# Ledger of designs, part 25: VH-VL binders against q9xwc2

Target 1, 164 residues: q9xwc2
Amino acid sequence: VTCDFKNELVSMNWNVKNNKIQIHFEHNNLTENRWTSIAFGDGPGMNNLESIIFSRREDNVITTNSGYTPKKKKVVVDDVSYVTVNDVQITGNKLKVTVSRPLGPAGPRNFSLDQCLNWMVVPGGSLSNGKFKKHHGKIFFIKDVCAAKCTAERIQRINSNKAL
Key: E = the ipSAE of ESMFold2; O = the ipSAE of OpenDDE; V2 = 0.75 times the mean of E and O plus 0.25 times the DockQ between their complexes.

## First folded at step 11 (VH-VL)

Design m4 (framework fv_tixagevimab; at its last look DockQ between E and O 0.13; V2 from the best seeds 0.00; counts 0 for: pae O 9.0 > 2, placed apart)
Fold by OpenDDE, look of step 11:
Structure m4 (fold): chain C 164 residues (1-164), chain A 120 residues (1-120), chain B 109 residues (1-109)
Amino acid sequence: as target 1 above (164 residues)
Amino acid sequence: QMQLVQSGPEVKKPGTSVKVSCKASGFTFSSSAVQWVRQARGQRLEWIGWIAVGSGKTNYAQKFQERVTITRDMSTSTAYMELSSLRSEDTAVYYCARVQYGYTYGFDIWGQGTMVTVSS
Amino acid sequence: EIVLTQSPGTLSLSPGERATLSCRASQSVYSSYLAWYQQKPGQAPRLLIYGASSRATGIPDRFSGSGSGTDFTLTISRLEPEDFAVYYCQQYGYTPPWTFGQGTKVEIK
C-alpha cells in the first residue's frame, strides 16, 4: 500500500479519516509566479484529471485551487475550490501545504478518490498575469494509490514494516 | 462559538447606498466563503452574491451586478455588502452566511440578519 | 442558472406525522452541494442537511435528506411542534448563482 511519495523535489503523504482524505504536500523549490499540482487519474492518456493546484504568486502569497487538467492542455481552475486548506507554510522557496477533501465524490465533476488510481505530480508551471500557463518538465507518477486504505492503523503498520 | 454578527438596522432613502457588515468569530475567516442573501417580508430567500475570503473573488447574481459590492477585511474578519441606488423593493432583511473552503458542508453559520428599509 | 423548485408550496400536517418535501432542480446537481435549511419566523435560516443527505451538527435524526441528480427530498419522520417552519433547498455545486428553492411551508393542520 502506497500512502506517501518522495523524490528530490516533492514530498507528500496522505491519510484517510472520517471519509476525508488529507494530503500533506511539500515542494522544495516553488518560486514566485509558479504553480505545481497533484493530479488524480490513471496516468498518461487520461483526460480531465482532477487536480489540486498550489501556486505562489507575489511574495509569500500561496493559493490552493481545485481544478482539472485536460489532456495536453493548461490546467483549468475551478471558480469555487472544493478543497480545504488546513495549513500553508512557505519558507524560502519550500512550500508545505496540507489540504483535505472528501474521499468520495466531490467538486463540480463529482470526482471520487475512493478507488485505486494513479496519481500525478506536476513539478511546475508558470503564472503570467495571474493566469496558469502550461507546465514544463517531466510529470511524476505515483502508481496504484488506494487512498481509502491509508487509514491511521494501516499507516502505522506500514511504518512498522519499514522499520524492520 | 462560531458566529457571524451583522450590523444594525438601516433606514435609507431611495437612490442612496447601504453597507452592511458581517463580523466573523470562532472560526478561521480566511478559509471561508461568505454569501449574502436577502429576504423581503413574507418572501423567499434571494441570493445576492458571495466572496471567497482568501482570494477576495466575488460573484453576484445578475440582478445585482450593477449595484452590489461584496468585500472583506481580513484584519477584522469582517465581510461587507454594499448595495447602491437603493429602491423601495430593496427593503428586506439581509443575511450573511459562511461556508468552509471545500464547500461540502453547507452554509452552517448565519448572521442574525440586518433589516434595511428603503422609503421616501 | 439552475432553478430549484420545491413542492408542495404548503404542507399542512399534524404533530407526529411524516413530512416529505421535494426539491427539483432544472438540471443535474451534484449531491455534495445540495443543502436544506429551516427558517422560523423572525429567525435566520438554519442548516439542516448538507451534501444532500448529511445532517448538520445538532440536527435531530428525524430529519433526513436523500436524492441525486435533479430530485432531492427532505423527510421529517415524525413532526415535532418546533418543526413547523419554512424549508429551503439551495445548490452551490456549480458556478454561481447559488440559487434557493422558493420554499415549502410546513404548517400545523
Scores: ipSAE 0.011, ipTM 0.626, lowest interface PAE 9.0, mean pLDDT 89
Fold by ESMFold2, look of step 11:
Structure m4 (fold): chain C 164 residues (1-164), chain A 120 residues (1-120), chain B 109 residues (1-109)
Amino acid sequence: as target 1 above (164 residues)
Amino acid sequence: QMQLVQSGPEVKKPGTSVKVSCKASGFTFSSSAVQWVRQARGQRLEWIGWIAVGSGKTNYAQKFQERVTITRDMSTSTAYMELSSLRSEDTAVYYCARVQYGYTYGFDIWGQGTMVTVSS
Amino acid sequence: EIVLTQSPGTLSLSPGERATLSCRASQSVYSSYLAWYQQKPGQAPRLLIYGASSRATGIPDRFSGSGSGTDFTLTISRLEPEDFAVYYCQQYGYTPPWTFGQGTKVEIK
């Protein structure tokens, strides 16, 4: 059961409680006028993926939007985000964000995370004049994530194995 | 208590400059963008520009771009706005305000305002 | 670039009445980046609502916001004496300049 992901650029973990999923996301290099995202789904290729999009404005405000990717290289953000931001920090270019959404159906597409599906991390793309532009770099793929199984007990076990 | 405290009122002659200070306390200054806004008598609020405190980067509204300079001093947690070549139309209350990194709260903390009067 | 037009210019109402203030944008604004402020004479603006509908810390629940796209509304369900002030909407999206509406004055009838 996969409940975290980490490489040199991104660190992420997630847990479920009371029909909500909480995602802790870190990105080591989110510079101004850039975005990164977590995408979900098993749709054809990179099409029709539900997304949580983080962007850094020129005034260094971190913004979080729900949205989707109807096709590769295109990001559509929702006018009203259904994702709750619980905590954000940026130090230099290192982003740390905690977000929550319903585990079951949510938002204008009634998208649900209560079944196993692929997760992806888009490491970065450009933001120009409020428009989300193409991403750069290799997308990080996390196959067959069963987020509903990432309970407090399982996370405690993971934390015990990674004692600091 | 989170605060932005601005310098006192200024009376200036046309053609001179004014520099308004904005001192932050009670929150992490480097995790903020400081916005500058003015309001002339009977008019709407007008955005002047911002400084991203951590990086020192600035952005100015086109109307002010040739006359305004926004700076900050990290050691004193103070932002500054300097407006040059003053005209009578620049008579207004000048405010600083905070936008906190990572939140969409808008301008959540405002300074008390600094009256700048430009007259002969 | 984005012009915010508030209506009405003035609301003349009595304490206890419901106030409804409108803000119309010249182009779509993400709801996450629309705010409402209250300003009393001689004071700085006070944040009331952010993200079109979320109350700022310490704001009474008689204040509510709604809307999306180009049309946004601030509602004060039951006016208190301290609510007679000028109200401004603001968009603070991704691209400057960030703009304010011209204000709606809520005054005692």
Scores: ipSAE 0.025, ipTM 0.650, lowest interface PAE 7.8, mean pLDDT 86
ESMFold2 (binder alone), look of step 11: mean pLDDT 90; pTM 0.899

Design m5 (framework fv_tixagevimab; at its last look DockQ between E and O 0.18; V2 from the best seeds 0.00; counts 0 for: pae E 7.8 > 2, placed apart)
Fold by OpenDDE, look of step 11:
Structure m5 (fold): chain C 164 residues (1-164), chain A 120 residues (1-120), chain B 109 residues (1-109)
Amino acid sequence: as target 1 above (164 residues)
Amino acid sequence: QMQLVQSGPEVKKPGTSVKVSCKASGFTFSTSAVQWVRQARGQRLEWIGWIAVGSGKTNYAQKFQERVTITRDMSTSTAYMELSSLRSEDTAVYYCARVYTGYTYGFDIWGQGTMVTVSS
Amino acid sequence: EIVLTQSPGTLSLSPGERATLSCRASQSVYRSYLAWYQQKPGQAPRLLIYGASSRATGIPDRFSGSGSGTDFTLTISRLEPEDFAVYYCQQYDYTPPWTFGQGTKVEIK
């Protein structure tokens, strides 16, 4: 069971409680006028991936939006975000944000995270005068994420096993 | 009950400063941005500036950049707007308003307004 | 900065009539960041519409918003006596300033 992800650029973990998923997301280098996102879907062959978008619109001003990411296209932001922001912090270019959403169907597309899915992290894209541009660079893939299994108890067991 | 409660009316002399407070309750202050808007009698709404509560980042309208300071106190969930070098034309009702961090929900909570009168 | 121009300046109508208010932006604005407010005399503005077309909590369905790009519209399908007020649009799409329109006054004929 995978309940976290980390590489040189991003670190994230998630847990489920009361049919809500909470995601803690860290980005080590979100510079001014940049955006990053977590996308949910089947992988590189899937279009219109459900996305949580984190953007630095101006200096240390951080926004969080729901949306979707067409393949090799710029992110599309929902008119109304359905993602809840629990915490946001930026120090230098280090972003720390905690968000939550329903585990089940949510948003204008009724997208559910109650099934095992591949996740994606879009490392960055540019903002031009507040407009989202296409992302560039390699997308990070997190295979076979079953968020529903990431309960506090299970995560504790996973961590214990890792320590061994 | 989500609300912003502003400080009381102010009467100031030209050249002095005024600091208006805006206390938040009923919602998560740290995940909000607060803008300040003023309105002279019978006039349109005029945008002054804003602050991202979490980061403390501010931006001011060019007209006020040299005279306005917007701050927040996380411990008291209070935003402040200080306007210096007051002029008669600064006489107006000053409003604070919050928007959720997502920015897609509009400024949905407004303070009741603070009347600032500048007169010699 | 983005300039929002509202029209008409004053709209004189009778209760029961349809009101159509325009907000034109000097630059394209994401729908997500366009809001409409109602202000009655002696009161703070009240959010009516956010995201160009979503009604705020407690707002009657006679209020509706539409539009995209540079042209946005607030419609009041059937004016009630309490609807006579000043209406403002605001954008916060681009880097500040997050400008307001100059307002449209809906007054009773």
Scores: ipSAE 0.066, ipTM 0.716, lowest interface PAE 3.5, mean pLDDT 91
Fold by ESMFold2, look of step 11:
Parts: structure tokens; C-alpha cells; sequence
Structure m5 (fold): chain C 164 residues (1-164), chain A 120 residues (1-120), chain B 109 residues (1-109)
């Protein structure tokens, strides 16, 4: 049922089309040498979470990676990302990015989003010499996201009900 | 139309300096990084350094560290590369390029190149 | 410093043929920060592929990139007349210097 999330720092929405999920993600304060991520799996910890990680380099390059957080809570990025970047921009410190991945199994862990699970947003962490360091701030938790249900038709019905 | 336009060719004596300009248009300059690269005739491309336009922070290849200064002017959307103590080996085409913070993760916009010739 | 070695130095092929260009790094390139450029005489390089396998805006489907770690490949599935040029690989990892390969010239047989 849940197809978006918004607070003062992050705005995110997602939709499913043609067996792919598209995620629109905005972050209002991604400064240089920092990372943020969307994580999927059992919460509310960072153990064994599939992730999409966004990093801002010192030279202002935005890096998007797929990855995961193993038992030791270190972020591990995949050598070749299975996530497609459809659009990305940064204006000042505001990141706007659109990514896509298969709804079903993808990447080296065959991770699937075609069933309900928890989504998390890591608001920020430090990046030092290419190393992902400790995150800052509270992880934003979105319980029981059934992303497969977020079709254009269903989102339109949700918006129509809000307008009534 | 996104572009980088460089200053014209230069002929210099050994021991002098050259300053190449790189004017940006059609994209947000302040959130970009500008790279400088050179290519001698028949040789591979060689990275010189970059400037993060917003902060003004620079990074230079070790080979050029003592002879290069990269700057920018926000009001004219122009980056500059100055190479001092010129020698004949510095004869090359000098390029500026943008690394786009957004969609493309490479050097996606290049200047037309500036030929610098160092001759005695 | 990461050294990139391209092979072959020259590919002599006819239009319509498949071209396979290799780039080997002296050590692993982090997160596939590997790009491919095309350069024609008197012109600036043109970005073809970034992130080892992603096509830049406006690059035809006949160009594809693959590989990881130390071994990377650019493939042109069917050469067009405009594809005869020099091709360079480049790494742009977090730690400079960022380096280019020596190039592979693709020329008409």
C-alpha cells in the first residue's frame, strides 16, 4: 500500500512498470565526502541488508552502487552495480536521483523486491579515501513495503482518495 | 547547448608560463568539477589536475604539483590552468573537461583543445 | 599509479565486422570506474562508456563495454565508417592520478 516516504531530509517514491521498479529519491543535504543509502530487508538493524548506495565524491561525482551490509555492519559495494541510474543531479547539497532495478531476483545475491519487506533510509555517513565510515543520524524505517503493488493505477487511486 | 570553450593557441619560450582559459556555458558551473588533460602528438592523454568549482578545492598530479595552478572565476564561469617553468616536453594540446556530478560519470564535455608550443 | 595497457595496438578491420578492444589494469579498478573514449584526428576525445558498461548519452547500441577487476573490453558489434578512430580506456578511481591507456587504433583493412 505504501508507495512513498517523505520527511524533512528525504523524499522518495517508487512505482512498478514492466517488471521493473523505479525509485525516485531526493536527499536535501548530501555534502562532499558523504554517502546515503536505501536498504532493504529485516529491520531495524543493518545486518544482511541489500542496499542502493549514493556517494558524493570530493570532486562532486555522484556514485551509485548496489551492495549490502553483512554481519559486521560494513557496507560492501558490488564490483558491477545491477542498478540502472536513469537520472541524477545535485544542486547545492540537494541530491535527486532516479534508479531502476528488476522487481524480481537481481545481482549477485539474487535479491528480490517482489514481496513485502522493510525499507530503510540511511540519512548519511562519511566517506574517507573510498572507505564507507559510520553513518550519522537516525535510520528512517518504512515497515512492510509491498513495492510490487505500487503500479500507476494503484497510485492514481490512492491520490484520488486523498483528494476526496 | 553545453560547452567548454578554450583560449587560442600559444607559442612560448622555455622557462616562461602559459595560462589557458576554459569558459563554461549551458550547464551549472558552480556544482561541476573541471579537469585538465594534455596530449602530446602521438602520445596518450595525461591527466594534470582538477578543480571543484564550488569550493575552489584543487588536486594535481604529482608530476605537475610544483608547476601547475588551477583556478576559476565564478562570475565569468571560467576555469584557468597555469603551467610555469615551461620546457619542450610541455608541447601538447591542453584540454579542459567536465566531470558531471549528475547523469554521466566520466569526462562528458570537452573543450576544443589549446595547442601550446614550447620552442627555443 | 594504475597503469592501463590496451591491446591490440592496431585493429585492421572492414566495415561490418566486429571489433573487440582490450584494456588491462595493473591493479583492480575500484567499483568499475573505467571509461572508454573515441578520438578522431584533430578532435577532442568523445565519451562512449562509463562505469565499465554504461553507454553515455547519444552513443549507439553497437558500442558495449564489459569486464571488471583488471580486465575490460569494448566491443563494437558492427563497424560503421565513422567508427574508424583511436580508442582509449581511462580509470578515474577515488585516488588520483587518473590514467589513460595508450590507445587502440581501429583502421580500415
Amino acid sequence: as target 1 above (164 residues)
Amino acid sequence: QMQLVQSGPEVKKPGTSVKVSCKASGFTFSTSAVQWVRQARGQRLEWIGWIAVGSGKTNYAQKFQERVTITRDMSTSTAYMELSSLRSEDTAVYYCARVYTGYTYGFDIWGQGTMVTVSS
Amino acid sequence: EIVLTQSPGTLSLSPGERATLSCRASQSVYRSYLAWYQQKPGQAPRLLIYGASSRATGIPDRFSGSGSGTDFTLTISRLEPEDFAVYYCQQYDYTPPWTFGQGTKVEIK
Scores: ipSAE 0.030, ipTM 0.640, lowest interface PAE 7.8, mean pLDDT 85
ESMFold2 (binder alone), look of step 11: mean pLDDT 89; pTM 0.905

Design m6 (framework fv_greziprubart; at its last look DockQ between E and O 0.12; V2 from the best seeds 0.00; counts 0 for: pae E 14.9 > 2, placed apart)
Fold by OpenDDE, look of step 11:
Structure m6 (fold): chain C 164 residues (1-164), chain A 122 residues (1-122), chain B 112 residues (1-112)
Amino acid sequence: as target 1 above (164 residues)
Amino acid sequence: EMQLVESGGGLVQPGGSLRLSCAASGFTFSTHAMQWVRQAPGKGPEWVGWISNDADSYTTQYAASVKGRFTISRDDSKNSVYLQMNSLKTEDTAVYYCARVQVGYTYGMDVWGQGVLVTVSS
Amino acid sequence: DIVMTQSPLSLPVTPGEPASISCRSSQSLLYTSGYNYIDWYLQKPGQSPQLLIYLGSNRASGVPDRFSGSGSGTDFTLKISRVEAEDVGVYFCMQALRTPYTFGQGTKLEIK
């Protein structure tokens, strides 16, 4: 069971408590007028993936939105975000955000994280006049994420096993 | 409020054609695969077919009983899915439902239309 | 095609009592992901079907916790811990592992 992801650009972990998933997301190079996102989905063609979008419009102005990412299209942001921002900070170009959402069906698309899915991280895209442009570059894939299994108890066990 | 509304049903003679429409509202239609399910009088539901939400290349599959006669299509700009029914048979008589599939799933129809009656009779 | 077999076909229940519906599939519905691709639907009188359970054991949004799904492989069960009058209708299981998706015969739950 995987409950975290890290590479040279991003670091994230997630846990489930009280039927809510909390995701801690870090991006170490989110410059101004850029956006990044976590995308969820395992649908055919990996199209129209449910997304949490983090954007930096100005120096310390960070916006978090729910939305979805059409394949080969720009991010579509929901009119009203159903994702809760628990914490957000930007230091230099280092973004740290903690967000929460229901584990089960949520949002205008009634998307659930109850089942195991592939997750994706969009490393970055441009913002222009407040509009999201298409991302470029390779997407980071996190295969077979079973968020429901990332309970505090299980994470503790995982960490304990790693220590052995 | 999420809803689906079917239309286009009615009485048709065997060999005839009908086109059903299903209009979606209250949710992002383009992100959902859509299914058609029918239910003959006094019977259980029967899966008719589905269409994917991949705008670049929609995928469709059909039940054997309707394959070659029925065609599912969608227009995301109109938040609509369609069922073109050709060469209708008496056994096609049923209430036809369109249903939304949960995002990320190929199952779990969580929103249903009210259904539209199609009667095939001479 | 995968055949879904429900039992019983008729289920008279006294309000407040528990109810159990069985669904068997001719093939395993367990996917490599570890989930069983079976849904449960309720069709109340004069209404469209509504989703109760997906992936074998997950309650759909708004579904009371009185409803639960269990099982794995080929044997599945829908349980109602305490039947209420509003639970009257026909219950269907459906496999969504492979097309064509197929339904069970339905179980008609009635109040005694």
Scores: ipSAE 0.007, ipTM 0.615, lowest interface PAE 9.1, mean pLDDT 89
Fold by ESMFold2, look of step 11:
Structure m6 (fold): chain C 164 residues (1-164), chain A 122 residues (1-122), chain B 112 residues (1-112)
Amino acid sequence: as target 1 above (164 residues)
Amino acid sequence: EMQLVESGGGLVQPGGSLRLSCAASGFTFSTHAMQWVRQAPGKGPEWVGWISNDADSYTTQYAASVKGRFTISRDDSKNSVYLQMNSLKTEDTAVYYCARVQVGYTYGMDVWGQGVLVTVSS
Amino acid sequence: DIVMTQSPLSLPVTPGEPASISCRSSQSLLYTSGYNYIDWYLQKPGQSPQLLIYLGSNRASGVPDRFSGSGSGTDFTLKISRVEAEDVGVYFCMQALRTPYTFGQGTKLEIK
């Protein structure tokens, strides 16, 4: 069962409680006028992906949006986000954010995380004149994430096995 | 009990038009994508197209054989999905089914109507 | 288009005996999600199709446990552990990975 992801740029973990999924996301290098995102879907690339988008604007405000990519290189941000921001910190260029959403269907596309699918991290893209521009760097893929299985009890069992 | 009921079938000449209706009951219609599937006499089913829900802006896709001639629409206030068929050909003769897509999965069709016959002949 | 090829096309069975229907796709239906995007349907005489198995191996609600789906990639099997008279009809596999979604030719299950 996969309930976390970590490399030199990104650290992320998620857990399920009370029919909600909570995602803790850290990004070590979110500079001004850039965005990063977590995306969900069953296809390769940037088509048909549900997403949570974090932006660092020129005034250093961190903005969180829900959205999707219906076709390659086109990001559509939802008018009303269905994602709740529980905590946000920016220290230097390190972003730490905690968000939550319903585990089951939510938002305008009735999208559910109560299914197994790929998670992706877009490491960064430019934010120019309020527009999301092309991302830079390699997308990080986390294949076959079954988020509903990431309960506190299962995470405890997974961590115990890693220690052995 | 979940139900889908098609109507509007019948006999039509080549080049003509016909509008099928599919009325839903017993479930929350507005959250489900809907599909149309047809079955020619003595043959297997053929997928016609689908329409998403309001949350996905009612996007549609169609089989190549009907693209440009058929239009799928829906009215969530009437719990109904429609198939407008224009420029009909004899090859369009079939029983037409509407089907509900499972919530959380865009591909499985877990509730089907009884079907309506469309006959295209001179 | 992804072509779905079923075999056999006709399957006479004696009630109480097992039955097996195979389906082969022209492209892999196993996606990065770990699911195989194949559904199985039964069309009983005079009725519309009904969903039996979705995403390769998941039984639809109300489907008896004598039905099971298996296989991966391009080769898939629907098994009926003990055929009953009510199981008669035409069985279809359908790929749900890429539009246009496509069906196999069907397997007519008949009682001997």
Scores: ipSAE 0.005, ipTM 0.494, lowest interface PAE 14.9, mean pLDDT 84
ESMFold2 (binder alone), look of step 11: mean pLDDT 92; pTM 0.943

## First folded at step 12 (VH-VL)

Design a1 (framework fv_greziprubart; at its last look DockQ between E and O 0.07; V2 from the best seeds 0.00; counts 0 for: pae E 14.4 > 2, placed apart)
Fold by ESMFold2, look of step 12:
Structure a1 (fold): chain C 164 residues (1-164), chain A 122 residues (1-122), chain B 112 residues (1-112)
Amino acid sequence: as target 1 above (164 residues)
Amino acid sequence: EMQLVESGGGLVQPGGSLRLSCAASGFTFSEHYMQWVRQAPGKGPEWVGWIRNDANDYTTQYAASVKGRFTISRDDSKNSVYLQMNSLKTEDTAVYYCARGHSYTYQGMDVWGQGVLVTVSS
Amino acid sequence: DIVMTQSPLSLPVTPGEPASISCRSSQSLLYSSGYNYIDWYLQKPGQSPQLLIYLGSNRASGVPDRFSGSGSGTDFTLKISRVEAEDVGVYFCMQALYTPLTFGQGTKLEIK
């Protein structure tokens, strides 16, 4: 069961409680006028992906949007985000954010995470005049994530087994 | 190298019962939805139902024509899916296929068995 | 239930020529994820169905690029740019958006 992901640039973990999924996301180098995202959907590739997008303006404001990518490198941001921001911090260039959404269908596309699918992290792209520009760097793939299984009970048992 | 093999078909009288088995090999069975599809002679395929994977707690759904009479189950330790058919009717006569979901839920069926004939006749 | 209506039901074709099969659904198959939940299958004589196209336009593994799927919403097309003798069989569209999953009535492709 995969309930976390970490490399040199990003750290992420997720858990399910009361039909909601909470995602903690950290990005070590989100500089001003840049964006990063977590994307979900039909693999492989970057087409038709549901997304949670984090962007940093020069005034140090972090904006969180829900949206999707109907084709490679085109981001469509929802008018009203269905993702709740529970906490956000930026220290230097390190972003820490906790968001939640319903586990089942949510938002204008009725997208559900109550299934196994690929998760992706887009490490960064530019913001210019309010528009999302091409990302740069290697996207990170997490194959076949079954988020519904990442309950507190399962995570606690995983942690207990590591101590053995 | 990926294979699905159905067994347990045959001739049965109306009102009878029959249990079909489908053995899988060559892929990670426990991660896939498994489906049953039937095809009456001279007709197109008809979806019978599916059983979800471990991530979705093995829940099931059925076509209205079989709901309450048919039960899909699976045993991931045996790489097998089953179709228990009760209260069989003449209109249940068909070739029955098991199929693997192509990817995520509700998507194409990219691996099919050869099918087994079930004949329900007086 | 979503009704899938195919046309034509019989399609004689000379090898090397193109072929086109249409499928219409009684409800939109475009889900809010941006995908059209329609698949295409070929059932060759005496064989089980085999997947050709999934999610509207994606070719299944090993399917030649002369097969293509297109369309959106309620109207969909399978095209074969150059029919070969081994393409003979019955073609089915299937919607995969809502249960029960439902198939079209089939298009029998034959060599003239």
Scores: ipSAE 0.006, ipTM 0.501, lowest interface PAE 14.4, mean pLDDT 84
Fold by OpenDDE, look of step 12:
Structure a1 (fold): chain C 164 residues (1-164), chain A 122 residues (1-122), chain B 112 residues (1-112)
Amino acid sequence: as target 1 above (164 residues)
Amino acid sequence: EMQLVESGGGLVQPGGSLRLSCAASGFTFSEHYMQWVRQAPGKGPEWVGWIRNDANDYTTQYAASVKGRFTISRDDSKNSVYLQMNSLKTEDTAVYYCARGHSYTYQGMDVWGQGVLVTVSS
Amino acid sequence: DIVMTQSPLSLPVTPGEPASISCRSSQSLLYSSGYNYIDWYLQKPGQSPQLLIYLGSNRASGVPDRFSGSGSGTDFTLKISRVEAEDVGVYFCMQALYTPLTFGQGTKLEIK
């Protein structure tokens, strides 16, 4: 069971408590007028994905939005967000954000994370006039993420095992 | 033309080690999951594992039957994927295939090598 | 692990006649996107497996249109509208939704 992901650009971990999933997401190079996102669904292609989008404006304001990516379309921001921002920090170009959402069905599309899904991290795209432009570069694909299994107790065991 | 070519097979004693290589050509290697699949004589294919390059970090998954004994790695600069097999058992005897997995979309394992025979026998 | 069960295991077919192979998964392979993560592979005698169908119904490049995949959830079917001599071999279904990837037992198609 995997409850974290990291590479040279991003680091993230997640846990479930009280039927909510909390995601800690770090991006090492989110420059101004850029967005990044975590997407859930039938990856690694950009097809009908639910997304949490983090954007940085030129005034260093970080915005978090929920959204989705229609099949072979650009990301669409939801009118109503079901994602709660618990913490957000931007230091230089390093973004640290903690968000939470229901583990079960949520949002306009009633999308659930209570089952194993593929996750994707979009490294970045341009933000222009408040609009999300297409992303560039390779997405990071995480197969078989079973967030529901990432309870505190389980994570502790995983971490303990890693330490051994 | 997309191609995968396995090498490094042969005869090895139980408990021994062997390293298989798979050389890729004709496609953007670094963008694809690379799969190892084996097939014992007279049996169906068995998935061994896959490896993905995620921004120079590598993610792997293994079948339970080989986990802890086999290691998949890749060198994208050489368009190659490897299967390090340690603590080999007789039941590991099989033709081992490397196959190209998905990239940005899932499209099955659409490119296969010719396979290399690994025989584990005393 | 997901168990893939094929039927029949042996399939003798007269050339020109249709063929049908069933594959059942122990769990649903239907993903939230609406795609079924099942592939069909053919292994011709003395050859490596080759992809026929991916995601349940998509023909791989170069695969004749006489091959088709259908089904959803746990029940899937590979159909050959008109079997040809070159279709002889062992057909495998494989689920790719969960790790480990798992194959069916195989269906050996032979010409009568």
Scores: ipSAE 0.000, ipTM 0.562, lowest interface PAE 14.3, mean pLDDT 90
ESMFold2 (binder alone), look of step 12: mean pLDDT 92; pTM 0.948

